# VHH binders against p49116, part 247

Target 1, 238 residues: p49116
Amino acid sequence: EGPLLSDTHVTFKLTMPSPMPEYLNVHYICESASRLLFLSMHWARSIPAFQALGQDCNTSLVRACWNELFTLGLAQCAQVMSLSTILAAIVNHLQNSIQEDKLSGDRIKQVMEHIWKLQEFCNSMAKLDIDGYEYAYLKAIVLFSPDHPGLTSTSQIEKFQEKAQMELQDYVQKTYSEDTYRLARILVRLPALRLMSSNITEELFFTGLIGNVSIDSIIPYILKMETAEYNGQITGAS

## First folded at step 13 (VHH)

Design y80 (framework vhh_enristomig)
Fold by ESMFold2-Fast, scan of step 13:
Structure y80 (fold): chain B 238 residues (1-238), chain A 119 residues (1-119)
Amino acid sequence: as target 1 above (238 residues)
Amino acid sequence: EVQLLESGGGEVQPGGSLRLSCAASGFTVSSNHISWYRQAPGKQREWVSTIYSGGRTYYAESVKGRFTISRDNAKNTLYLQMSSLRAEDTAVYYCATLSEYLRQFGDYWGQGTLVTVKP
């Protein structure tokens, strides 16, 4: 069969809300995060192999891995998002909250540790100069993970993951032929994604926009959206 | 009017058990992330447990394996089953939503229910 990903799957363009506010606020952060989330789900849905698994499997896969996809998207779009500025503002707010006894010390510690893990991950990816092809294949490896509980078609999912791994290997070996250990350095970054709490990600980035529903609850609806609706969500146009 | 009403507290001996309830009105527990917190006299407020809208549960290290958070969607009620209670668990227990960490803490707080663990 043909390649798992085409050139169209390498393109990953996030359009930020404009203008950036003088002071970062919940609305701006949540709108930016929502655009990235919808872009990530639209990206996944556009893969023919993903579509071939069927709607129920697609929903289960994205529910299991949305946080990993979102985190890879944060790393890939860190410059466009001014992510370091967003994280610094959140850290400052949390430090002030613990001093005022507004939040539990245990909860603040968990959130701060999550932010530090996220920043460490993004810095690691930046240091490696991960390119667009590499990000696309890493997202595919995460998406086609056969080891989540409750999945059907696990053998087919595993075959797609292995295909993603092989195509990444071929790309890296040809493009970075002089760096024998590049692929290994890239792949050992992936386990850190599973240490990221989806609950904490949701609180940090989606508090103001989801209201009284979870990301888990909206995923089936996002995956069923028409292409025009997806484009409207990722750009804010309607 | 949105209300959270805690109940089920009382006095218990070390090693005993209690079940706390949080009755919600004006919003739906199954659609929200809802947490238990506690505050001992002279201490800061401590997060205890959260149940995710999808049913996933999370616990503070100090209570993991001893406490179980659950809900009854038909009764719109949140529960905290506490076992193997220790003197350190003595506190007023609150239920609250955790929806606005970036702007404000806890949208809707209950009145609290006192748990006293003493020999």
Scores: ipSAE 0.000, ipTM 0.130, lowest interface PAE 13.1, mean pLDDT 80

Design y81 (framework vhh_enristomig)
Fold by ESMFold2-Fast, scan of step 13:
Structure y81 (fold): chain B 238 residues (1-238), chain A 119 residues (1-119)
Amino acid sequence: as target 1 above (238 residues)
Amino acid sequence: EVQLLESGGGEVQPGGSLRLSCAASGFTVSSNHISWYRQAPGKQREWVSTIYSGGRTHYAESVKGRFTISRDNAKNTLYLQMSSLRAEDTAVYYCATLSEYLRQFGDYWGQGTLVTVKP
C-alpha cells in the first residue's frame, strides 16, 4: 500500500525555452505549453496508482482531465512561465484581431472570459500561497476523478481520489495547523477548473500546434511512449 | 514561422560515419531544446538525442558513445555526428522541438533525411 504520492511527486520543474523573446510569438507560447503538457503527463505516469489502473483506463482518465491538470500546472508554474506576460500578449493579439475583423466578436468574448477566469484562478492560488505538496495532491484529486463520462474502473479511481483527499488533509492539518480553514479555501478553488473549456485552452496555448487534431486525441500516443523517450523530451533523465 | 530543415543523410557501410545537419529559422538554436528523432521502416518513431538550451546533452542508450549532438551558433544549425554506424541505425532522421514533435500527429513533419546502413 503506502502513500499515494511520494516526495518525488512533489517535484514539478518546468524548463522554459530560453531566453524569452523580446516579442512573444505563437511558437514560443506553443513550445512552453507543450513542455508543461508533457511535464504534467510525465508526472501522472510516475504515480504507481496511475499505472496500476492499466493503460486503457489511465489513458481515458488523462483524456478526460488533461485541461484541469494543465490549468493547475499553469498556476503552479505561473512565475517560471511569466504567465501574466504571455496572457497580456494573447490579449494584445485578440485586440488586433478585432480591429482586423479576423475573429467573430462572440468568439473573442469567449476567449477573453476564459483568460480572465484563468488569471483569477492563478491569482487566487498565488494569494493562498499553495505549496508544492498541496499542488501535487490537488493534481492527484483532479487526475483520479471518477465522475467523467466514459471512464471504466470508477470504484478504483474513486478510492485513489479519496486517498489523495485524505493525504492532503493530513498534510495541511500538520503543516498549517493554525489555519483552520485553509483546506476548505483550497478545495473550493477546484470546481472553477471544470468551467474552463478545453477547446479554448487549445486555442490560447496550442494554436501553433493543433490544426486538425485535438489534444485529447494525441494524449494516448504520448502516454504510450517509452520512458526513455519521454525523459529525453522533457526531463533529460535524472 | 519556426522551421527546421534536415540534410546530410545517405548510404554508408557498417562502421562508417555521417554528419546530419538541421538548419533552423525563426528561432535561435542555442536558446532552445532541440531533439533528433528517427523512424525506421515499419517501426515507431524513436527519440535519439537532445541538446538543451544550456548546452547539456542527453542520448538514447542505443546511440550513446557513437553519436554526438552539437550546434553552431554562427550558422544557427544543429548537428548529429554519427560514427560506428550499424544496420539498426537505418532510418529517416528528424530534428524537432517538443511542440514540433507534437505537430507530427497532424502530419506536419517534413521529409527528414534518410540514413541507410548497408554492407
Scores: ipSAE 0.332, ipTM 0.690, lowest interface PAE 2.8, mean pLDDT 85

Design y82 (framework vhh_enristomig)
Fold by ESMFold2-Fast, scan of step 13:
Structure y82 (fold): chain B 238 residues (1-238), chain A 119 residues (1-119)
Amino acid sequence: as target 1 above (238 residues)
Amino acid sequence: EVQLLESGGGEVQPGGSLRLSCAASGFTVSSNHISWYRQAPGKQREWVSTIYSGGRTTYAESVKGRFTISRDNAKNTLYLQMSSLRAEDTAVYYCATLSEYLRQFGDYWGQGTLVTVKP
């Protein structure tokens, strides 16, 4: 019935809290991350195919893949977020904590390894110069993953994922016709998203938003938000 | 608005057991990552255990197999079941909602509960 994504789904504009503080703190990081998460969920909601699956399936899909969508969003918005600066501040804090607080070395190692994997992923996407259309289709491939446990309508989900893959292939082959292996280079980056621990992502980016807020608990709420509520969350205009 | 209140500490003989509690208000334990930390006399604070919002648990190597972190969602309370206690476990125990890398003195920490393992 026409393309899975329209040109409106390519537009992905993150509005950052301003001004950026001289010294980064947990509240600035969490506010920035929350804006990206809300933008990512609103993006998913705007896809007609996604809405066609129904609310229960929609909630299950986003609960299963929010970390992958969020990580793709971090890579896509790395410049506007000054993500390298945020990650450097986190690394510096962890290194100082080893020296001063005697935090568990095993826990710090897990968090450091997660940050290094995240940096490597973002660097690989930047080096490939992934464009807005490619990001939109990669997000769609991740969103319409039929292989998560407990999903219903898996045949329809698989159909939408295959449609996303085909439309990405058509786009890349037409736009980057001289780079025969570009699609393969892009697609082999996707498995790395599943190596990212959602619990460590939540710890790094969202623990500053205390008071009944875990990502799993807020997903159904965000997906049901009125447009005015959503706009209020990402712009502060409510 | 967020308050954490630790309890259950006391004096125990080596090899004994204690269960610590952390009662939360203004905050839902089942929706957040909650950690136990401890501070031994003359030492800096160290991480002990975390229970994640999804129910997964992690432990410091020194307590693995001896301590169990859990929660009661109905009571909005976090627990630390300690067994096979050693003199080295003597410390003030804290619960905190801060991540390990974002630990800040004075913010969202409980008042602590003292555990003394008598020789």
Scores: ipSAE 0.000, ipTM 0.184, lowest interface PAE 12.4, mean pLDDT 81

Design y83 (framework vhh_enristomig)
Fold by ESMFold2-Fast, scan of step 13:
Structure y83 (fold): chain B 238 residues (1-238), chain A 119 residues (1-119)
Amino acid sequence: as target 1 above (238 residues)
Amino acid sequence: EVQLLESGGGEVQPGGSLRLSCAASGFTVSSNHISWYRQAPGKQREWVSTIYSGGRTSYAESVKGRFTISRDNAKNTLYLQMSSLRAEDTAVYYCATLSEYLRQFGDYWGQGTLVTVKP
């Protein structure tokens, strides 16, 4: 069998909406987040191992891990997104919501804690100077997680995860040969992704969606899109 | 149930003007961000303009200075005033509150209104 990921799977180029508004708002944040979500789903769909699992398994995997993939994408694209500016705008809006008595203090605390965890994660990845190959393999490890409830074909998923881990190890040992503990420093960051609530991520980044649309509900449709239609979504607006 | 109904399209000569309307039901225009999109024959749908809940506006570079987005909160209706129309503006125009990347999800998009710029 060839490698799990090719050089094409390392390329992860987010194109931001243009023009940027004078003041950050829910629509711009949602559009930016939607572009990252689409890019992340397209990335997953392009992996031959992922395709080989079949449509139903693919849907279940992405529904289970989209928040982890999205958070890794936020960290990887933090600079191009000006993520710190977006998070500051969200914090400002939340502080105003307390003053307007529109949200409970408990809810605000939960959301603020989530923002802090997200900032801490992105900062740790930046300090480790995670490269494009490392991000690709970390996303693959997250994607091929056999331990989510309700999954079928868990033995095959586990084999692909082990292959991702092996290829990451080989890459790090070759590229960062002088840093014996780099792989361990990178891998200990992954458990934090599962502590971040997908519901709070939706509230922060996808509030601009209407009609009670959830990310969980739209994932099957994104994954069923024809290749030409899919590519049009992620490239046609740039 | 969210529903958007576009109207006001038609044939117009180059340099002419047209005003499009989008009547909203199932949500309030004053508390939401609402955008105009367009799709020319055989082309990708493209974002045209957005009016934000706070009243700020943004425009695609190709329409800036020629198009004006506005809303009437009492009528729960969004407008797009188009001036100095060009052949390149020929498209079906849609209003939506969804992101560009979610535009295929059905009920959030109206049937659109056709604008044809012919000499």
Scores: ipSAE 0.013, ipTM 0.316, lowest interface PAE 7.7, mean pLDDT 82

Design y84 (framework vhh_enristomig)
Fold by ESMFold2-Fast, scan of step 13:
Structure y84 (fold): chain B 238 residues (1-238), chain A 119 residues (1-119)
Amino acid sequence: as target 1 above (238 residues)
Amino acid sequence: EVQLLESGGGEVQPGGSLRLSCAASGFTVSSNHISWYRQAPGKQREWVSTIYSGGRTDYAESVKGRFTISRDNAKNTLYLQMSSLRAEDTAVYYCATLSEYLRQFGDYWGQGTLVTVKP
């Protein structure tokens, strides 16, 4: 059987909203995050192995892992997004929102810890100089996670995850043959993704855009959208 | 700040034609990707057509050859020309950018414009 991912799955190009505002604001940040989310879901939907699992399984997998996929996307696109600048703007906006809403000190602590974890994750990936092939396979390992509660077809999901792991190993061993421990250094970064709250990610990146709609509620519909709609909505023509 | 207002719906006989309008404020239609969506009674929302900022257009398979999406840059307005209308085209029609789509999705859309194809 052929490889899990093709070269087309390695290409992951985020097109930022245009024009860029003089000052970052909530709407620009949310629009940028929405484009990355759509790009990530479109990427997942384009994988033949993912399609083979069927619509119900596809929905359950993406609902379980969208935060991990989104965070990997943030790390991969950090330079294009100027993510550090966006995080600073989010902190300023969040502090103003916290004051207005009279949020508890415990919530403030949780959100600040989340931002710190996100910054640490993105910095670790940048330091490792993770390439496009490695990102594609890390996303596939995360997507094909058989251990989320409520999943069916876990045997098939596990086989696809193992195939992703095997192909990543083959790639790293061939491409970075002199760095014996590179694969281990990359893989030990993945558990951190599961420690980050999807609710906090939603608050940070989708506040003011989604309104009363949760990411979980829109996932089934995004996965059913036509390819032309994805391409038009996630790419901006200058 | 960004506002999209749909109009032009109504009742029409099978095989008839209607032109829907979407008036935009707070952004320029020629510089953005804008789509038409519809929701029929008892069914989920369906993408209909998109006009890209560069002028390319795409259509759902069910409407290809029958619907034409266009824009008037001077009026900052998007159009959907519908011809050869069928009973299954009966729906509330909405226009949206990606941002507006996500903001309104799952809760409710704006009022949209109702198209009813009567036998």
Scores: ipSAE 0.012, ipTM 0.319, lowest interface PAE 9.0, mean pLDDT 81

Design y85 (framework vhh_enristomig)
Fold by ESMFold2-Fast, scan of step 13:
Structure y85 (fold): chain B 238 residues (1-238), chain A 119 residues (1-119)
Amino acid sequence: as target 1 above (238 residues)
Amino acid sequence: EVQLLESGGGEVQPGGSLRLSCAASGFTVSSNHISWYRQAPGKQREWVSTIYSGGRTKYAESVKGRFTISRDNAKNTLYLQMSSLRAEDTAVYYCATLSEYLRQFGDYWGQGTLVTVKP
């Protein structure tokens, strides 16, 4: 069979709500994050190898890795999102919460540590100047992770992950032939994604959804959408 | 604050027409992607139509040729013009951005506007 990803899978275009408000609010941040999440799920669903695993496996994989996919998306779309501005607004909001004693110091510390880890990750990716092909393959490596608890078809998932790794290696070797260790520098960034809490990601970016639903609970519904409805939701945004 | 408010629902006979309105506050409809969704009694919520910031429109297959999504930029209002209404169009209709749609996967639904197609 052919390559794991086609050129259509390299294209990852986030359309932000416009205009950007003068002062960032929960709705704007949540809407932007929701578009990125939906674009990430659409991207995953479009991969033939992913489709071949079947609905139950697809749901389990995305529920296990959505935070990693979302974080890679934040890094890839950091400039389009003005992510630094969004994070600064979140920090300002937390600063206000400290002064009003609305949140415990321990919780604020956890959230601030998460923001710093996210900034460090995004800065590392920016310094490496990760391109669209590299991001596509990194997302595929994360998506096809065979080591999440409760997964079936782990041998097939591992095969697809290895295929993603091999195609990334081939791409980097040919495109960045002058940089012998580029692939190693890229791949050692991935373990950091698993150290970031999905609960804190929900608190930071999906505050407008917290209290009604969790991201884990809505994933099965989004993935089960009819193709036409799925495309209707995100085609104009992408 | 940012808000979308639906209105214009009511009872109509099969083959009739009805126009729904969605008034926006706190943001500009012409600058955003806004969709109409509906939820029929005992059924899951479904997407009906989207108007994109650039003015392009998309429709669910079941409503193509019968429904028209539009906006009035001066009034900052979104519309859904419904014609040739059928019994299966009976539902509560909602307008929402993507984040508002995702929020409504919870137990409590927004108000929306009720459309009932009865002989």
Scores: ipSAE 0.276, ipTM 0.648, lowest interface PAE 3.3, mean pLDDT 85

Design y86 (framework vhh_enristomig)
Fold by ESMFold2-Fast, scan of step 13:
Structure y86 (fold): chain B 238 residues (1-238), chain A 119 residues (1-119)
Amino acid sequence: as target 1 above (238 residues)
Amino acid sequence: EVQLLESGGGEVQPGGSLRLSCAASGFTVSSNHISWYRQAPGKQREWVSTIYSGGRTFYAESVKGRFTISRDNAKNTLYLQMSSLRAEDTAVYYCATLSEYLRQFGDYWGQGTLVTVKP
């Protein structure tokens, strides 16, 4: 019975498409987001506890939490992605769409609120200076959520979540011993992830990449992907 | 003016193969993501496959391992190679591409090409 996560699970290296275009466009944004999504799912696949739950449970868990994992990944990789620049480009496009009446005002409001929530979340994580170990455990807490409808093996999932919580507590208490309230400040950020719509995340970051196919529909494909094929996805080489 | 024109459909026996083509004009296939969709009799239109501008490909579970999406940038043409065809693959096949950001569906659709798998 070893730790839930090893040092290999702390490493989370996003390789961006290169070069960045002169003007940001949907293709660059979708490619960047897809690399992050694939990296996030490959990260989950590498956890022995996750593998132990079996293929059906793995698919159900990732379908339920991909948006939370993706959002944590956006926060963790915000600097390497130049996420603020990407979000500014999206906002600029939405403002132009309002002027041209191309998209409904109601839909634009929903998307703008989502962008604001995303910015607020990423800013909160940045202010807390969340480190790589803390991100790894937060992702594990989100991944091993026993409370999604339709899950099997919920008792085992709950035990893995509790193990993630205990290991995060141990890490924070040892590493940030002077900051008594740090763990509480970190954990109260997690509920915000569930307030963000997966449909809007998909529209913002994955429109055009997979057409009418939901992320939910391609998750089994990504989880079954061979290492060589996966490497092609995260580097854009195929 | 953007136009997509499908061809290559026809009648085939179960286990047979067909190659569908989608010729694009006023639009560059290599610079955009472009998808194949199908609509079976009495069913809603369903996604089949997408090729991304960077060459990345995705497939519906029902066709994975049997269909291959590809493109010829010089000919500005998208292809769908269909193998091991089944009765349930009978449908009108469409190609589609996005014209605008924040669209989940293709903004430009072709007229479709009929594929019929008969015993």
Scores: ipSAE 0.007, ipTM 0.199, lowest interface PAE 9.4, mean pLDDT 82

Design y87 (framework vhh_enristomig)
Fold by ESMFold2-Fast, scan of step 13:
Structure y87 (fold): chain B 238 residues (1-238), chain A 119 residues (1-119)
Amino acid sequence: as target 1 above (238 residues)
Amino acid sequence: EVQLLESGGGEVQPGGSLRLSCAASGFTVSSNHMSWYRQAPGKQREWVSTIYSGGRTNYAESVKGRFTISRDNAKNTLYLQMSSLRAEDTAVYYCATLSEYLRQFGDYWGQGTLVTVKP
């Protein structure tokens, strides 16, 4: 049996709307987030192990973990996205909403806590200098999570997660041989992803721009897209 | 406020031509990848063509060589020139960015412009 991921699965190239506006607007943020979401789902679709689980299982897995995959993608693409600038603009908007009494203090507190957790996560990943191979395996560990409610084929999913963990360990030991505790520092970051609310992520990056349709409602359509259609929308390949 | 207004649809005979327009407001066409999609009755929404922010274009295999996507950045308008039309091109045509395309799943759906190819 070959490796879980190939070099093609390490490549993760986000194409941003261009140019970035002088003043960030909701449309730029949503378009950027939509591209990252699409890229993340395309990445998952391309994994042979994922394909082998079948359409129903694939849909259930991505619905359960899209927020974790998206957050890892935000961390990985933070520089390309100028994520710190985007988050600063969102914070400024929220502070203005407090002054205008448009949102409850409790709701604003929840959203600000989410932004803080997101910033902390991205900063920790940056300080660890996580490379492309490490991000690919962390995304695979998150994708092949057997413990979400309602999943079938949980034994097969767990097998793929364990394979991802083993291949990550082999990579880190080979590439960062002098740093004995690197793998532990990386893996201890993952539980924090589950503490981040998918509803708040959707509100910050998608809901005010997608309207009444939730991300989990859109996921089946993205996963069913023809490869040529998907590539035509994202890559601009000739 | 963002608005995309499709126009130019109508009825044509097989082999005919039509030019569709998509007027954008509150948003710059040149800053985004702009696409045309279509939906025939009882079928899934289908991607037709994209023009990328850099000016490159791409087409679905079924329309390649027959359709041409273009834009006028000064007019902030996207176009789809359709030639050699076939009965299977009959559909409502929509323009969108990726995020707006995703919005149209479920209960959100724009009006589009109807193209009918009648023998």
Scores: ipSAE 0.129, ipTM 0.562, lowest interface PAE 5.1, mean pLDDT 84

Design y88 (framework vhh_enristomig)
Fold by ESMFold2-Fast, scan of step 13:
Structure y88 (fold): chain B 238 residues (1-238), chain A 119 residues (1-119)
Amino acid sequence: as target 1 above (238 residues)
Amino acid sequence: EVQLLESGGGEVQPGGSLRLSCAASGFTVSSNHISWYRQAPGKQREWVSTIYSGGRTNYAESVKGRFTISRDNAKNTLYLQMSSLRAEDTAVYYCVTLSEYLRQFGDYWGQGTLVTVKP
């Protein structure tokens, strides 16, 4: 049986809506996030090991980890998205709302803390200079996570996760042979993904664009889309 | 144009219960993330609860186990069932959507409904 990931799984190209609006716009943010979500789902579906789990198992798996995959995608695509600009605009809006007493300080604080955690994560990945191969394997480690409640075929999922870890180790040792502890620095970043609230991610990135339904409820439909439909969603083409 | 109309507030004894309603027009409650906020006299507005479009719910720590957020899709109405009410729950209660908040800076907040918990 071949490697878990091929060179085709390293390619992860987000096509942004263009141009970026002058002012904060919920539609632009949600459209950009939707494209990233669809790209992430298409990426996962293209992995032979993922398909081997069967539709029921692979759907449950993605429903459990979509927020972690999405956050890794935000970090990987942070520059093309101008994510720091988007987050700064949201923070500025929230700070002005606190000062003018337009919304609850407690809720604004929760959202700002989430944004801070997201910025910290993206900054740490940027400082480590994570490459495309490393991102692909980190996404695979997150995707093949056997410890989510309610999953079936957990032994098979764990075997795929171990395969992802071994292939990442082989890649890092060969490519960054002079940096003995690089793999450890990369892997220690992953637990932070589970501190990210999927509810706050939905409010920040998906309000109003994907029919205002919960992301986990639409994942089965996204995974069943034909390749042409995925391509239309990630590029905005009809 | 989005409009939210809160109702159901009133005076209640400590330990009592009230059910608040938020009637929506210009959008569908089952397809939107909708929150309850409250503002006590002399305090900033405080987040209370959110129901997400997919039906998940979230609550402020101060109300967990006492308040339940729900919706009636046929009536296009959001509810907040409040039980074991305390003096600290005295506030004007509002419903709001995050999408309209980001677009309109909270312009779609309703007039609110007053809840007073008196001994």
Scores: ipSAE 0.006, ipTM 0.177, lowest interface PAE 10.0, mean pLDDT 81

Design y89 (framework vhh_enristomig)
Fold by ESMFold2-Fast, scan of step 13:
Structure y89 (fold): chain B 238 residues (1-238), chain A 119 residues (1-119)
Amino acid sequence: as target 1 above (238 residues)
Amino acid sequence: EVQLLESGGGEVQPGGSLRLSCAASGFTVSSNHISWYRQAPGKQREWVSTIYSGGRTNYAESVKGRFTISRDNAKNTLYLQMSSLRAEDTAVYYCTTLSEYLRQFGDYWGQGTLVTVKP
């Protein structure tokens, strides 16, 4: 009956750690990435349709798509994060590791290919000048993906994905009425998003995590947090 | 390297006061959002207070008016001033940033500092 997303779901404001150090380190990168991940999960949790699917389904969906949500968040927040500076620092480290023979050539190639794919994706989104409404609906489309293995309620998930697609179409046609092919140009970017390896994303952005802790393992805990505890970690609503 | 080290806990009678400290190294306290959490025996971890990079503060309802979060930028140290302590405040207290919070899920939290309020 009502829209899938409200104006509240378009607001996506990332607050970065300050100041940025002269030489980027694992802790600054991990802190920045953790803030984006937390913001992304708070965003998903706030959607009434997402809440309606129930806790078990919510956990399964976020575990399946966190990397896609995170990558869209990186593209959306690329300027705020100075993502190009972060990626340049990582590339510099990899070049030094090649010279010192500290890492295998195959691993370095995999990581460099991932960085290149990420840069291409972010550049594509920037060239299209994707706005906040479009990002919100793209995130909803990837969140409500019915095709992940092990999901229950797949018919309802598919219905929410179709609703996201319909509302994105309505928005683009009304807002960019003079640009007949804009929606098609946006949607053909989604396959590139799915080429991102979650393992390599975790290595690049979450290396600062202590112990044998993975993003997959912490997702259920974050989704179960009380509102007060959640707000204590997240800086205000805007 | 980033480190947060809690101290200042101890035993106190109801109505008493304690000041907890959290010494930070490897990052700047004034530039980050830092929170206090606590965990009582047999209970889940509870958020207590946050000081934001801009200096604004927020508190859980259970401690509002009794606890005060602050920082000393010169010492790069976070504080939690606790007053009018109750038996329900008995817990191990932890300080953390957002990143450190995520890093401690599952199998690791620092030692924290134990606060015991005797009946």
Scores: ipSAE 0.179, ipTM 0.594, lowest interface PAE 5.1, mean pLDDT 84

